# Designs tried in a protein design chat: VHH binders against c9jj37. Part 25

Target 1, 291 residues: c9jj37
Amino acid sequence: MEPLGLVVHGKAEPFSAALRSLVNNPRYSDVCFVVGQERQEVFAHRCLLACRCNFFQRLLGTEPGPGVPSPVVLSTVPTEAFLAVLEFLYTNSVKLYRHSVLEVLTAAVEYGLEELRELCLQFVVKVLDVDLVCEALQVAVTFGLGQLQERCVAFIEAHSQEALRTRGFLELSAAALLPLLRSDKLCVDEAELVRAARSWARVGAAVLERPVAEVAAPVVKELRLALLAPAELSALEEQNRQEPLIPVEQIVEAWKCHALRRGDEARGAPCRRRRGTLPREHHRFLDLSFK
Below, E stands for the ipSAE of ESMFold2; O stands for the ipSAE of OpenDDE; V2 stands for 0.75 times the mean of E and O plus 0.25 times the DockQ between their complexes.

## First folded at step 12 (VHH; framework vhh_4orz_3)

Design hy7 (at its last look DockQ between E and O 0.02; V2 from the best seeds 0.00; counts 0 for: pae O 9.3 > 2, placed apart)
Fold by OpenDDE, look of step 12:
Structure hy7 (fold): chain B 291 residues (1-291), chain A 123 residues (1-123)
Amino acid sequence: as target 1 above (291 residues)
Amino acid sequence: EVQLVESGGGLVQAGGSLRLFCAASGFTVSDNYMAWLRQAPGKRREWVALIYSGGSTDYADSVKDRFTISRDNAKNTVSLQMNSLKPEDTAIYFCAKRGYDFPSGYRGTYDHWGQGTQVTVSS
């Protein structure tokens, strides 16, 4: 009769603490990473990384040749985020902070750490605020994190005025901005949204060294210019002459809506009001229904 | 006493080349991580190149394939060969030694700097 063994458990905390002490500890380490733009050296243990993460198993699977092994360069991950990843891999726990959780989330996605990804997502949702939401939206869109994207969009819809004034908003990609501009639930007037889009495009233009109109081209079609009053459209035209942002044809279409006293869904610019659209006289001729 | 002294800076036309030198004293360059950094007017100091104790090299994307970091162990010097220079390369260039804190290891900071050498690339 094979002796029946009994599985017994020690205390988890001392165990985790001991392993945590090995994070970035050169003692017994057999791999050095060069991490981030600052090129910080981070020490680790190949066997632990390989058994906990397939990405690192593949990355570290080749035995170092004879001599001093060259460091493994990871230039795209911030040091703080990488250390958080190591903490998780070594201890199956991680201390997350609001200021760095998106970087940790990004690293988790890139390294295929599903459990860490989920922990980060839960944390982001928990601490989501006006300052974080646009950055979180960008990450969600970049990596196809659908639930997070929905949560971020919903949050921005509820806090539109504040969110549009953040640095995070100005730094959004066109891909991340599009879901917002398509939303009927934004609590902002169209005139303010146009201003925000211009500011967004200006920042992008400066960073990308491209004309404002070119940067804005993928998103401006989502602006609902027909919602603007005649005086506002005239002002927009004047501004557009000074600084091209919106195609003239799109402005002309808005004028046509005024002239015809009807909205035309086929002409690209929806005539539906948004939740925050301020009432104007000509809106009585437009489709004000929400889908 | 640890000292780093840069030299070789100057005025050069776009497309030209310069070679910077860093003379180290008080430590052995081959046993340490050495870096070049630069600071343009009104900009933050940025990392340019690194040579590891093992001899491997790394570069910022902006200078990759144009700049080459090397060391002369006999002279205890680090060099930066800069080719195909651009006006955007105009900056004060600094030689730095990477610091470490045992037993915690390297923290990615530089513990010693030179005074820098001015590089100006004209259009």
Scores: ipSAE 0.009, ipTM 0.279, lowest interface PAE 9.3, mean pLDDT 89
Fold by ESMFold2, look of step 12:
Structure hy7 (fold): chain B 291 residues (1-291), chain A 123 residues (1-123)
Amino acid sequence: as target 1 above (291 residues)
Amino acid sequence: EVQLVESGGGLVQAGGSLRLFCAASGFTVSDNYMAWLRQAPGKRREWVALIYSGGSTDYADSVKDRFTISRDNAKNTVSLQMNSLKPEDTAIYFCAKRGYDFPSGYRGTYDHWGQGTQVTVSS
């Protein structure tokens, strides 16, 4: 029965629009970022960043330093992704796009923005397709996003031929490629998978300025060479002389499996078929147990 | 040497159409992400359309349903069909190739550009 105050609310949309107008706006700004490899200047407001994000609270501190302010350099985040982060911090909303969502997700993880991260993950899953899936897998592996990783692997298993031919596949790290090469569910023949791995290693070698064999070393054990026909193994040996990819001992083990005519589970995956493995005559002999 | 050459720009009345072409050499268009970007006077260069190596496409909101990016892998070209042109579409249009994003978690930036082709849309 006592008189009490009342909380009242204004309209949310005009409030959000007013705050959106401050994104990258030098008016009243007290910090300037130099963002991305393009070194784009982005103006921002410390109070909004610090109250919404612990990462920025720690990065910026409570007061500007003495003298002329120095720009804060954020060299790895693309400008579009950084602006999306600012919009989210200022207005609690942001429009996501397929072409940039992986960069926004990366920024959300790095800046500890858990809600934005989850919103980006939901969007990635919604827009996932053959062209995006390998890049999404790379992000998932880089930041330990297990649910996204499992979703991407399952998608690639269902669309193996197309996915392995994408540029995103060529850009995978060794750590991201390993879950794919370990899968029995890939719908691709081993001869084609060896060619895909060589293409992947060539791109990595050119970009990282390392020999093809060094780039391939972390993943080549997952190639199931015993599934290749003898003529295919011979061709692989010749290709290895010209451009080394696979250690000689791994090729020797594949020949040994052919000579012993058994698929031995004790030796692991080298003899296990994948969903896409094409039949070969010697596969009949790989089914026999050692006598 | 990687080279991108744009063509097909010009002066067009509002509501008209243009088709831009980008001839690529030194690399294979279908192995890469190819994009059209544009820069209007006083504005930052902005992304317009992207075609992924697998053939899917994305468009900026401002051009969605009016522009179509496509490629001809036999001729190693990318094109941009622009319909229902508006004065705000006036800009220099650039064809671009995206670089690889090794080894970071962020996607690469565009590493090669053409010289651009001017599109001017009259009221």
Scores: ipSAE 0.431, ipTM 0.764, lowest interface PAE 3.2, mean pLDDT 86
ESMFold2 (binder alone), look of step 12: mean pLDDT 81; pTM 0.823

Design hy8 (at its last look DockQ between E and O 0.02; V2 from the best seeds 0.00; counts 0 for: pae O 14.7 > 2, placed apart)
Fold by OpenDDE, look of step 12:
Structure hy8 (fold): chain B 291 residues (1-291), chain A 124 residues (1-124)
Amino acid sequence: as target 1 above (291 residues)
Amino acid sequence: EVQLVESGGGLVQAGGSLRLFCAASGFTVSDNYMAWLRQAPGKRREWVALIYSGGSTDYADSVKDRFTISRDNAKNTVSLQMNSLKPEDTAIYFCAKRGYDFESGYRYGTYDHWGQGTQVTVSS
């Protein structure tokens, strides 16, 4: 009978350090990536990538094709993020930074690296601030990361005024903006929210080369215009004539609420107060309950 | 129009040296992956050396430590310095550009453009 062996473990740190030294090391490498917009060359080892990640296993194949190996172009992943991915694949550890964690998270999701994804998510939540939260929300919505989305929305609800003034807010997709506009917990007045939405739509219009009203169409329905005072609605109408943003019908519905002195959810005009809604005289006739 | 023109080939004694040049037009050498290949009579074309867009180099085992691939960005040329030449190095040497598919984002291991080649003969 062959003697039974016992599995014993060496020190983890020297092992990881040794493997880390192989990251982007041309020595013994058998694949070269061209990464990012800057087209940075990054060297790696097929066997390590293939055994650690199914994406790379499929990408690199089991056998090198005939002839000289072809460089693999990954133009959409930033170099720093890609190197972080390699570090994780080689060492099962990664140093994360606030400035690049969302890019690493994106790469982790795209490459199907579940453990790295979770590490990134934990890190994002830990370092979440006003400047990062909208970008994080966008990533969450894009990839269907529900927990992160909830955390981001909650953070924005608590820091609404500041969050709406960030560049990240202006760059949100309509899909990412909708959960915010639907929230009863935003700590901002509706008039300010309308202004923020206009700014958002303007940026989108410029980027997409589309009219402001068209860009805004998917989200403006979530604005609660009935919460605005008559003078504010009049001002909005004037502004809307100069720069169309909101359908006239939606403004008319808000006026109807004033005329009838009642809220009508059936007509598509939400009359629910948000946490930051400033009190106005006509609010006594509206349903201001939180769902 | 993309063109590659090789020069510098000739007759040399074993142990001697030659330097081959490849003049490129219609594209920028420094932005592409360039290679030298060779074909001996009755043999298949074989890869000799590669220079990556980033400047890294790779060599066939048969020419390692003897051959050096380089480029001159100002002149838009690729060179192959061949030292310690052997009779087995006798071949037509070709300069080639690797193909790139912009739609897929992959650089092919195949070459989309070739020069006419230059003859290198190493006598014993």
Scores: ipSAE 0.000, ipTM 0.203, lowest interface PAE 14.7, mean pLDDT 88
Fold by ESMFold2, look of step 12:
Structure hy8 (fold): chain B 291 residues (1-291), chain A 124 residues (1-124)
Amino acid sequence: as target 1 above (291 residues)
Amino acid sequence: EVQLVESGGGLVQAGGSLRLFCAASGFTVSDNYMAWLRQAPGKRREWVALIYSGGSTDYADSVKDRFTISRDNAKNTVSLQMNSLKPEDTAIYFCAKRGYDFESGYRYGTYDHWGQGTQVTVSS
């Protein structure tokens, strides 16, 4: 007869609680991180990090050279997010919160923690709202998270007026803004979109210390100026004189559409109405349809 | 110059209430993400509450349903109403402006400006 073994299991929560007590605990620790802008010290245990995470296995297996700091500096991750990563590595569980989940997701992607990444993505979708969606879109574009990007764009298309007025919108990168400006499903009028793009570019210009026109250059061609009425184009020209945003050539093409009574059908999208496009007299000559 | 000044702290009995205020200058409160954090003696600063630019709010588990963050756009202030106070709520409370790190590639979740703090002491 064959010998029999039986795998028996202790209760999971007391086991996890014991390991959780080691998170950021100098007892038995053999590595110290300096984390975030606050430069908080976080104590950790190399064996747990290396066995659970290939990124840390490679990072902590590196032989220190002369002058290498004893602490490991992680300046770009917020402390709260890093502690959440440690909790997950130590206990295979972590509580996620709306205010910090995007930073935990970012860390999970950067450290190659695929399971934590998927758990964070599920949570982000569950808690997604107008206040979070543009920040989530930025993370999705930055790290190539296509499913999250599609969910964020769809959410913004359904809540366009509110989303475009958020701080998160103003802080989007050009790469994250482009999918929005390319959408035929936005429920905003083009005059409002031009104003939103200018506001966006002003924030970028102030932060990056570059001219508004330079910040706007990657995205302004996605504005569909042919949809604007002549009075609106004239107002835009005056605004451009005071604060350049849109190349004169693009405004000229919009005037040509009015003068010739034809849309710019060779390029398709620039004359195409969006779901939120308000009617104007000249739209009868553009022969566009909803997407 | 961005400045944040907290006030309203004091000594209170367990179960009591306090309201903290944060006066902001050099920026508009309603255009930003504003937070309250606290630091008990010997502990790291911990997040307490956040109000987003759109007005939605988040709270730490330890204060949920007891504390309320709000803002007054006319006075450019942020407030924290603290009810049912417990001795473990004893800390210096800080008002903070949430920042965004453009240099490291569009990251969120950091605070770039802080007040000096206001002491809250809850008697056991």
Scores: ipSAE 0.526, ipTM 0.823, lowest interface PAE 2.8, mean pLDDT 86
ESMFold2 (binder alone), look of step 12: mean pLDDT 81; pTM 0.823

## First folded at step 14 (VHH; framework vhh_4orz_3)

Design k1 (at its last look DockQ between E and O 0.87; V2 from the best seeds 0.00; counts 0 for: pae O 12.8 > 2)
Fold by ESMFold2, look of step 14:
Structure k1 (fold): chain B 291 residues (1-291), chain A 122 residues (1-122)
Amino acid sequence: as target 1 above (291 residues)
Amino acid sequence: EVQLVESGGGLVQAGGSLRLFCAASGFTVSDNYMAWLRQAPGKRREWVALIYSGGSTDYADSVKDRFTISRDNAKNTVSLQMNSLKPEDTAIYFCAKRGYDYPSGYRTYDHWGQGTQVTVSS
């Protein structure tokens, strides 16, 4: 009969610190990554990556050839985010920062690191503010992160005017913008929302090298033109002549509401007010039903 | 065409101060995310400070409470006030614009200045 052993533990912090010292350390490294658009070299250790991450296990699974190993190119991930991932893989911990957490989150999703993903999500919620919220919304929509998406939409609804003026808003995809434009809870007037949509479409047009009207097409029906006064509709028509944004049919439907003095839910022009809708005289007839 | 030009670097004694400037053209500084990064000899280029389009700021732990990023909308410039400088702050400092790479979904530094040398002697 043999005596049973005892599990003993050394101090965790010095152990973790030693592993942290290996992050991007060429000592004993057996793989080199070329990371991001800057093509930054990052040294790593295959055994740590493969045992902690199935993505790296598959990426690195083929043994190097008989010559000098070629670097592994990761052309899109920013270096700081990749180093955060490495620190997490090596030490099971990482310090997160507001300026980079969305990039770490994106990398965690792409590398299948579920625990890091959840930790990043918790941190994003803690640091969410007007300057970050639209970028966070975009990440949430891209990866189907429903809880984050709901938090971002609610935040934007409460801080609408500031959020719509951020660079993050201008960089939203159409898919990320749609939940905002569908919201009755936005604290912004429709005239201002039309201007924000045009600004958004101009940025997308320049980036995608497509006409403004083509970029705007997926979202413009969510603009509630029936809420605009006649003078505002006339100004919109003039702006549309110089820079087309909104199909003429949608503007015509808004004019029909004025001419018929009745609300109309035709053809993508909802008549419902938003929380930030400023009152206009004609709003008194938008609730009338068309028989 | 987007251009970023840094200035204000030089040699200072430890404990001293410098103010770096970045003149931007081809875009509006206040409509964008602007950053300072630095590269010390033998090290990777690392982030130092960021100012968001809405005006909030973030700093690397090593410079927090010593450095201040700010912008002057009238001159379309970004600046970095560096106080209580240490020899470890010796680096080439770069002004950068942070953009969004639509295909990858990552935010990247898509435009850079040429850099300005800061040397802090002991």
Scores: ipSAE 0.761, ipTM 0.915, lowest interface PAE 1.3, mean pLDDT 89
Fold by OpenDDE, look of step 14:
Structure k1 (fold): chain B 291 residues (1-291), chain A 122 residues (1-122)
Amino acid sequence: as target 1 above (291 residues)
Amino acid sequence: EVQLVESGGGLVQAGGSLRLFCAASGFTVSDNYMAWLRQAPGKRREWVALIYSGGSTDYADSVKDRFTISRDNAKNTVSLQMNSLKPEDTAIYFCAKRGYDYPSGYRTYDHWGQGTQVTVSS
């Protein structure tokens, strides 16, 4: 008969503190990571990583052999984020910061750390602001984090003017930008949105070494050009001749709306006003088209 | 060509103050995330402060309430005001630009200065 035992618990804090002291400690470590673009060395313990994370279990495997193990290169994860991951793995706790939480979130997703992912998501939502929201949206879209995506879109809808002026906005992928451009709740005029889209496309063009129009092609169809006044459309045409952004056909469709004094949803050109759409004379005809 | 050049480092007594400057060229500081990092002898490089494109700031706990990051848009510079300096603040201080790596989807430091030495004597 196996003796019946009772599980008793020591103090958690001293235990956690002791384990924390092992994070990036070369003493007693048996693995060295080379992390980030800066190629920072980070020391860890195989057994701890393996028991806490399947990703590391697979990565590190059983390498029985003589000598010092070769460094493991993780070039895509920033050092600060990686250290946060180690802290979590070692202590089941983590100090999160606004400046690095998205990187930690990304790492959590990549390493399959569900609990850390959730903690990061909660933190992001709590600290979400104009400077962070577009970057958060990008991460949400990239990893299919639906709830975060919804929260970010909602935030941007409420703070559209400010959000569109951030570096984060300029760095969005087309996939991340599309939900925004489809939103009826953006608090920005269409003319400003067109300008923002142009700026966005310019940045993308430079980074991807592709023409502006090509970069913009996936998203420009979501711009509601029919909302623009004739003078604004003319200006857009002129600008478009100098720097192609929007297909001419799309501009022509907007002109047709003016000529016909009606919006046509069947033509695929959205003419619904957004929350921030400034009133124009021809809008009275567009509204009638939806009745 | 993107360049970052740090200045303002030197020797200071504990409790003293220094102001570091970072002159940027090839890009607009006000449109980017800028950071200060530092590396002490025998230690890893650590993050010190960040200024967002929108102007918000963030600090490491070790320097919070003592250091202030700011930018001069007209001069295209980033500054780090360091007050109440401690010996443990001794390090090479680096100015860095944070960028977005499109292929990987990560935000990382994509440009660094050469650094400026800060030495705080006890």
Scores: ipSAE 0.000, ipTM 0.194, lowest interface PAE 12.8, mean pLDDT 89
ESMFold2 (binder alone), look of step 14: mean pLDDT 83; pTM 0.830

Design k2 (at its last fold request DockQ between E and O 0.91; V2 from the best seeds 0.84)
Fold by OpenDDE, fold request of step 17:
Structure k2 (fold): chain B 291 residues (1-291), chain A 122 residues (1-122)
Amino acid sequence: as target 1 above (291 residues)
Amino acid sequence: EVQLVESGGGLVQAGGSLRLFCAASGFTVSDNYMAWLRQAPGKRREWVALIYSGGSTDYADSVKDRFTISRDNAKNTVSLQMNSLKPEDTAIYFCAKRGYDWPSGYRTYDHWGQGTQVTVSS
C-alpha cells in the first residue's frame, strides 16, 4: 500500500501579503521594466512572471544572459495597469478601480491572462456608466469581446443622448461606431446623430491628419438622412459645402425620398426610424417597419 | 499648444485645507478627462483624482471624502479642494490631461503641468 499523504494549507492572507510586498521591489529582483510613456522603472522577478504567464515566459527567456540584464521596455501599457497585472500574477488577486479597469483589461488580453480578463469583464459590467461605456465598447470591439460589446451597445441604446456627448464617443474607432449607427434602438434623433458623427469625424481627422470626409466614409452610409426634414437637409448641404462629411450622392438619395414621398423597399435601412427619432411630417410616407 | 499651469500649493498645518488650481490652454477642459496626481519624496507618482467629460469623478482611497476635484468651464480650469490634510499628503501635485493613445488603445496622461508643492506639517 503506497503511503497516502494529506495536503494541508497555511493561511492564505499572510502568504499573499508577503508576495505582494515583492511587487516592484528591487530586492531579489532580476528584471527591470521600463513602463509607459513616462518610462517608469518597475522591478520584478523572472521566475514568478514566467510560471504565471506565457507572455512573460517568452519575453524574458529561460536563462539570463551574462552581465547586467538590460531593462525590458513596455512603452505602451500605463504603469498603474502594469502594476495591477503584477499584483495579480504575484498574489492571484487584484484591486480593480473604475478609472483604470479598462487599461487592466487591455493588458490582461494582451498578455493572455484569461482569469484576469474575466475578472475585469465582470467588474466593467458592474460599474458600467455613461462615462465609461464608449471606452468599454472600444475595448470590446478591439479584442472581439462579444458579450461586453452587446452590453455596451445595449447601454448606449438606452442612454444615447448622454453617451454621444462623452469624450469616449469622440474617440471611438469606425469599427466601434458602426454597430451603434446600425442600431434601430438608439434613443436619439437623427439630426443629433449626424451632428455627433461630424464631431466624431473631426476628432479622428485631427488625430489621423486626414480629411473629415475620408475618416467618416466607413460610417456615414449608416446615417439615415431620409429621416431629416427638408430644412435640415438643406442645412446639412450647406454645412457639407464648407466641410465635406457626407457624400453628395447620399444626400441626393435623401431628397429623392422626399420627392417620391416613399421609402425605397430595397433601401429600407436609410428610411427606418430609430427609437429616438423625432416625428416629422414626411415620416407618414415612410411606411417602414420600426424594429 | 496645450499647456497646464498649477497654482495654489503651499505650507499648511495638519487638519487644514488647501485648494489647488490648474489653468488649461489649447483645449477645452469640459470636453476632456482631467486628473490630479502627486509624487511624494522617494515614492512613485500616484493617481489622486479624475473628472470625466460627463462630470463623474473618481478618487484614490487615501483621499476619498477629503478631496474634491471640480472644474470651472468659464475659466477652463480644474481644481482640487483638499480638506483634512495629513502629513502623508505632502507631495508635488500635478495636473494632467488624460488622452487616448490610438495605436495602443490605452488611456494615458498625455499632458502635464509643472507641479505645485504641497507641504503638510505635523
Scores: ipSAE 0.895, ipTM 0.955, lowest interface PAE 0.5, mean pLDDT 93
Fold by ESMFold2, look of step 14:
Structure k2 (fold): chain B 291 residues (1-291), chain A 122 residues (1-122)
Amino acid sequence: as target 1 above (291 residues)
Amino acid sequence: EVQLVESGGGLVQAGGSLRLFCAASGFTVSDNYMAWLRQAPGKRREWVALIYSGGSTDYADSVKDRFTISRDNAKNTVSLQMNSLKPEDTAIYFCAKRGYDWPSGYRTYDHWGQGTQVTVSS
């Protein structure tokens, strides 16, 4: 009979604490990063980064460069998120916070850190609320995180009025906004949704230095103008003259629904009510198709 | 033009309280994410507190249950109530606006005040 070896383990906490002490520590450091728009110097240790992360393995190589090491610039990642990534790489653990988890998740995706990404996703779900949900939706759409996207959309559908008033909503990309505008489950009246879309487009126009109408063009067809009362359509036309948002053709199609007393399913966006649509007299005609 | 001006700093004994104020102009505080950060001598600038546009708040572990971030929409100001102050809280405190940076996909602090000094004596 041959002896079987036994793997024995020391205490994990002192081991992790020792490695944690090296995070952003010049002692034994052989690489310096300049991180984020703050341009913070962050000291690190090539062996820990390269053995734990293929992105850093490729970025840093197996041997230090010739001469005095120059800083490696990582111009976009915020310092707090980068330090969280380092802590995870050094200790296989990191404390996550609601205010920064989406930035850590973004970094985890960009650096190919699959386990950290999944841990961040689990945490996002636990801390998801009205103030975070649109930011989380944007991250989910940007990186194709379908499960997170579905949860964010469902949350917004259940809390529509609050969610659409957040800064996170105003800062959504068109690609992230489209799933919301297509939803029949929004608990928001169409008049309010048009106002939300205009506010969204104004923020995007200011940031991107593009006309409001150009920012709105990818999403505006999803607004269901046939649900608006004539006075609301008239007000929208006046606002559209002052600040173009919606193509005149789309407004004309909504007026045709009123004039013909029938819905117009043949020409695009449905006349379907949303969960939050407030009733109006002409809605009784919208289920009829154009003859 | 976005401007942030901090005030209310000073010298206080350990265990004392202080309230910082940040007057904002060029934008609406309640429509944005607002934060307090601090920088102690020889250390990097660190996040202290955040108030979201919808009004929820987050705090750094070191200040939780001692500091309170709040805003006054009528005055367009953000404040930081600091209780049970410790010598370790000595720092320059900055008010900042947090914005989304479309090119990078990260939220960053896109505008800062000049800072106000808080000194806590032991």
Scores: ipSAE 0.738, ipTM 0.908, lowest interface PAE 1.4, mean pLDDT 89
ESMFold2 (binder alone), look of step 14: mean pLDDT 82; pTM 0.828
OpenDDE, look of step 14: ipSAE 0.789; ipTM 0.913
ESMFold2, look of step 15: ipSAE 0.735; ipTM 0.906
ESMFold2 (binder alone), look of step 15: mean pLDDT 82; pTM 0.827
OpenDDE, look of step 15: ipSAE 0.752; ipTM 0.899
ESMFold2, fold request of step 17: ipSAE 0.724, 0.722, 0.735; ipTM 0.904, 0.905, 0.908
ESMFold2 (binder alone), fold request of step 17: mean pLDDT 82, 82, 81; pTM 0.825, 0.825, 0.813
OpenDDE, fold request of step 17: ipSAE 0.867, 0.889; ipTM 0.945, 0.954

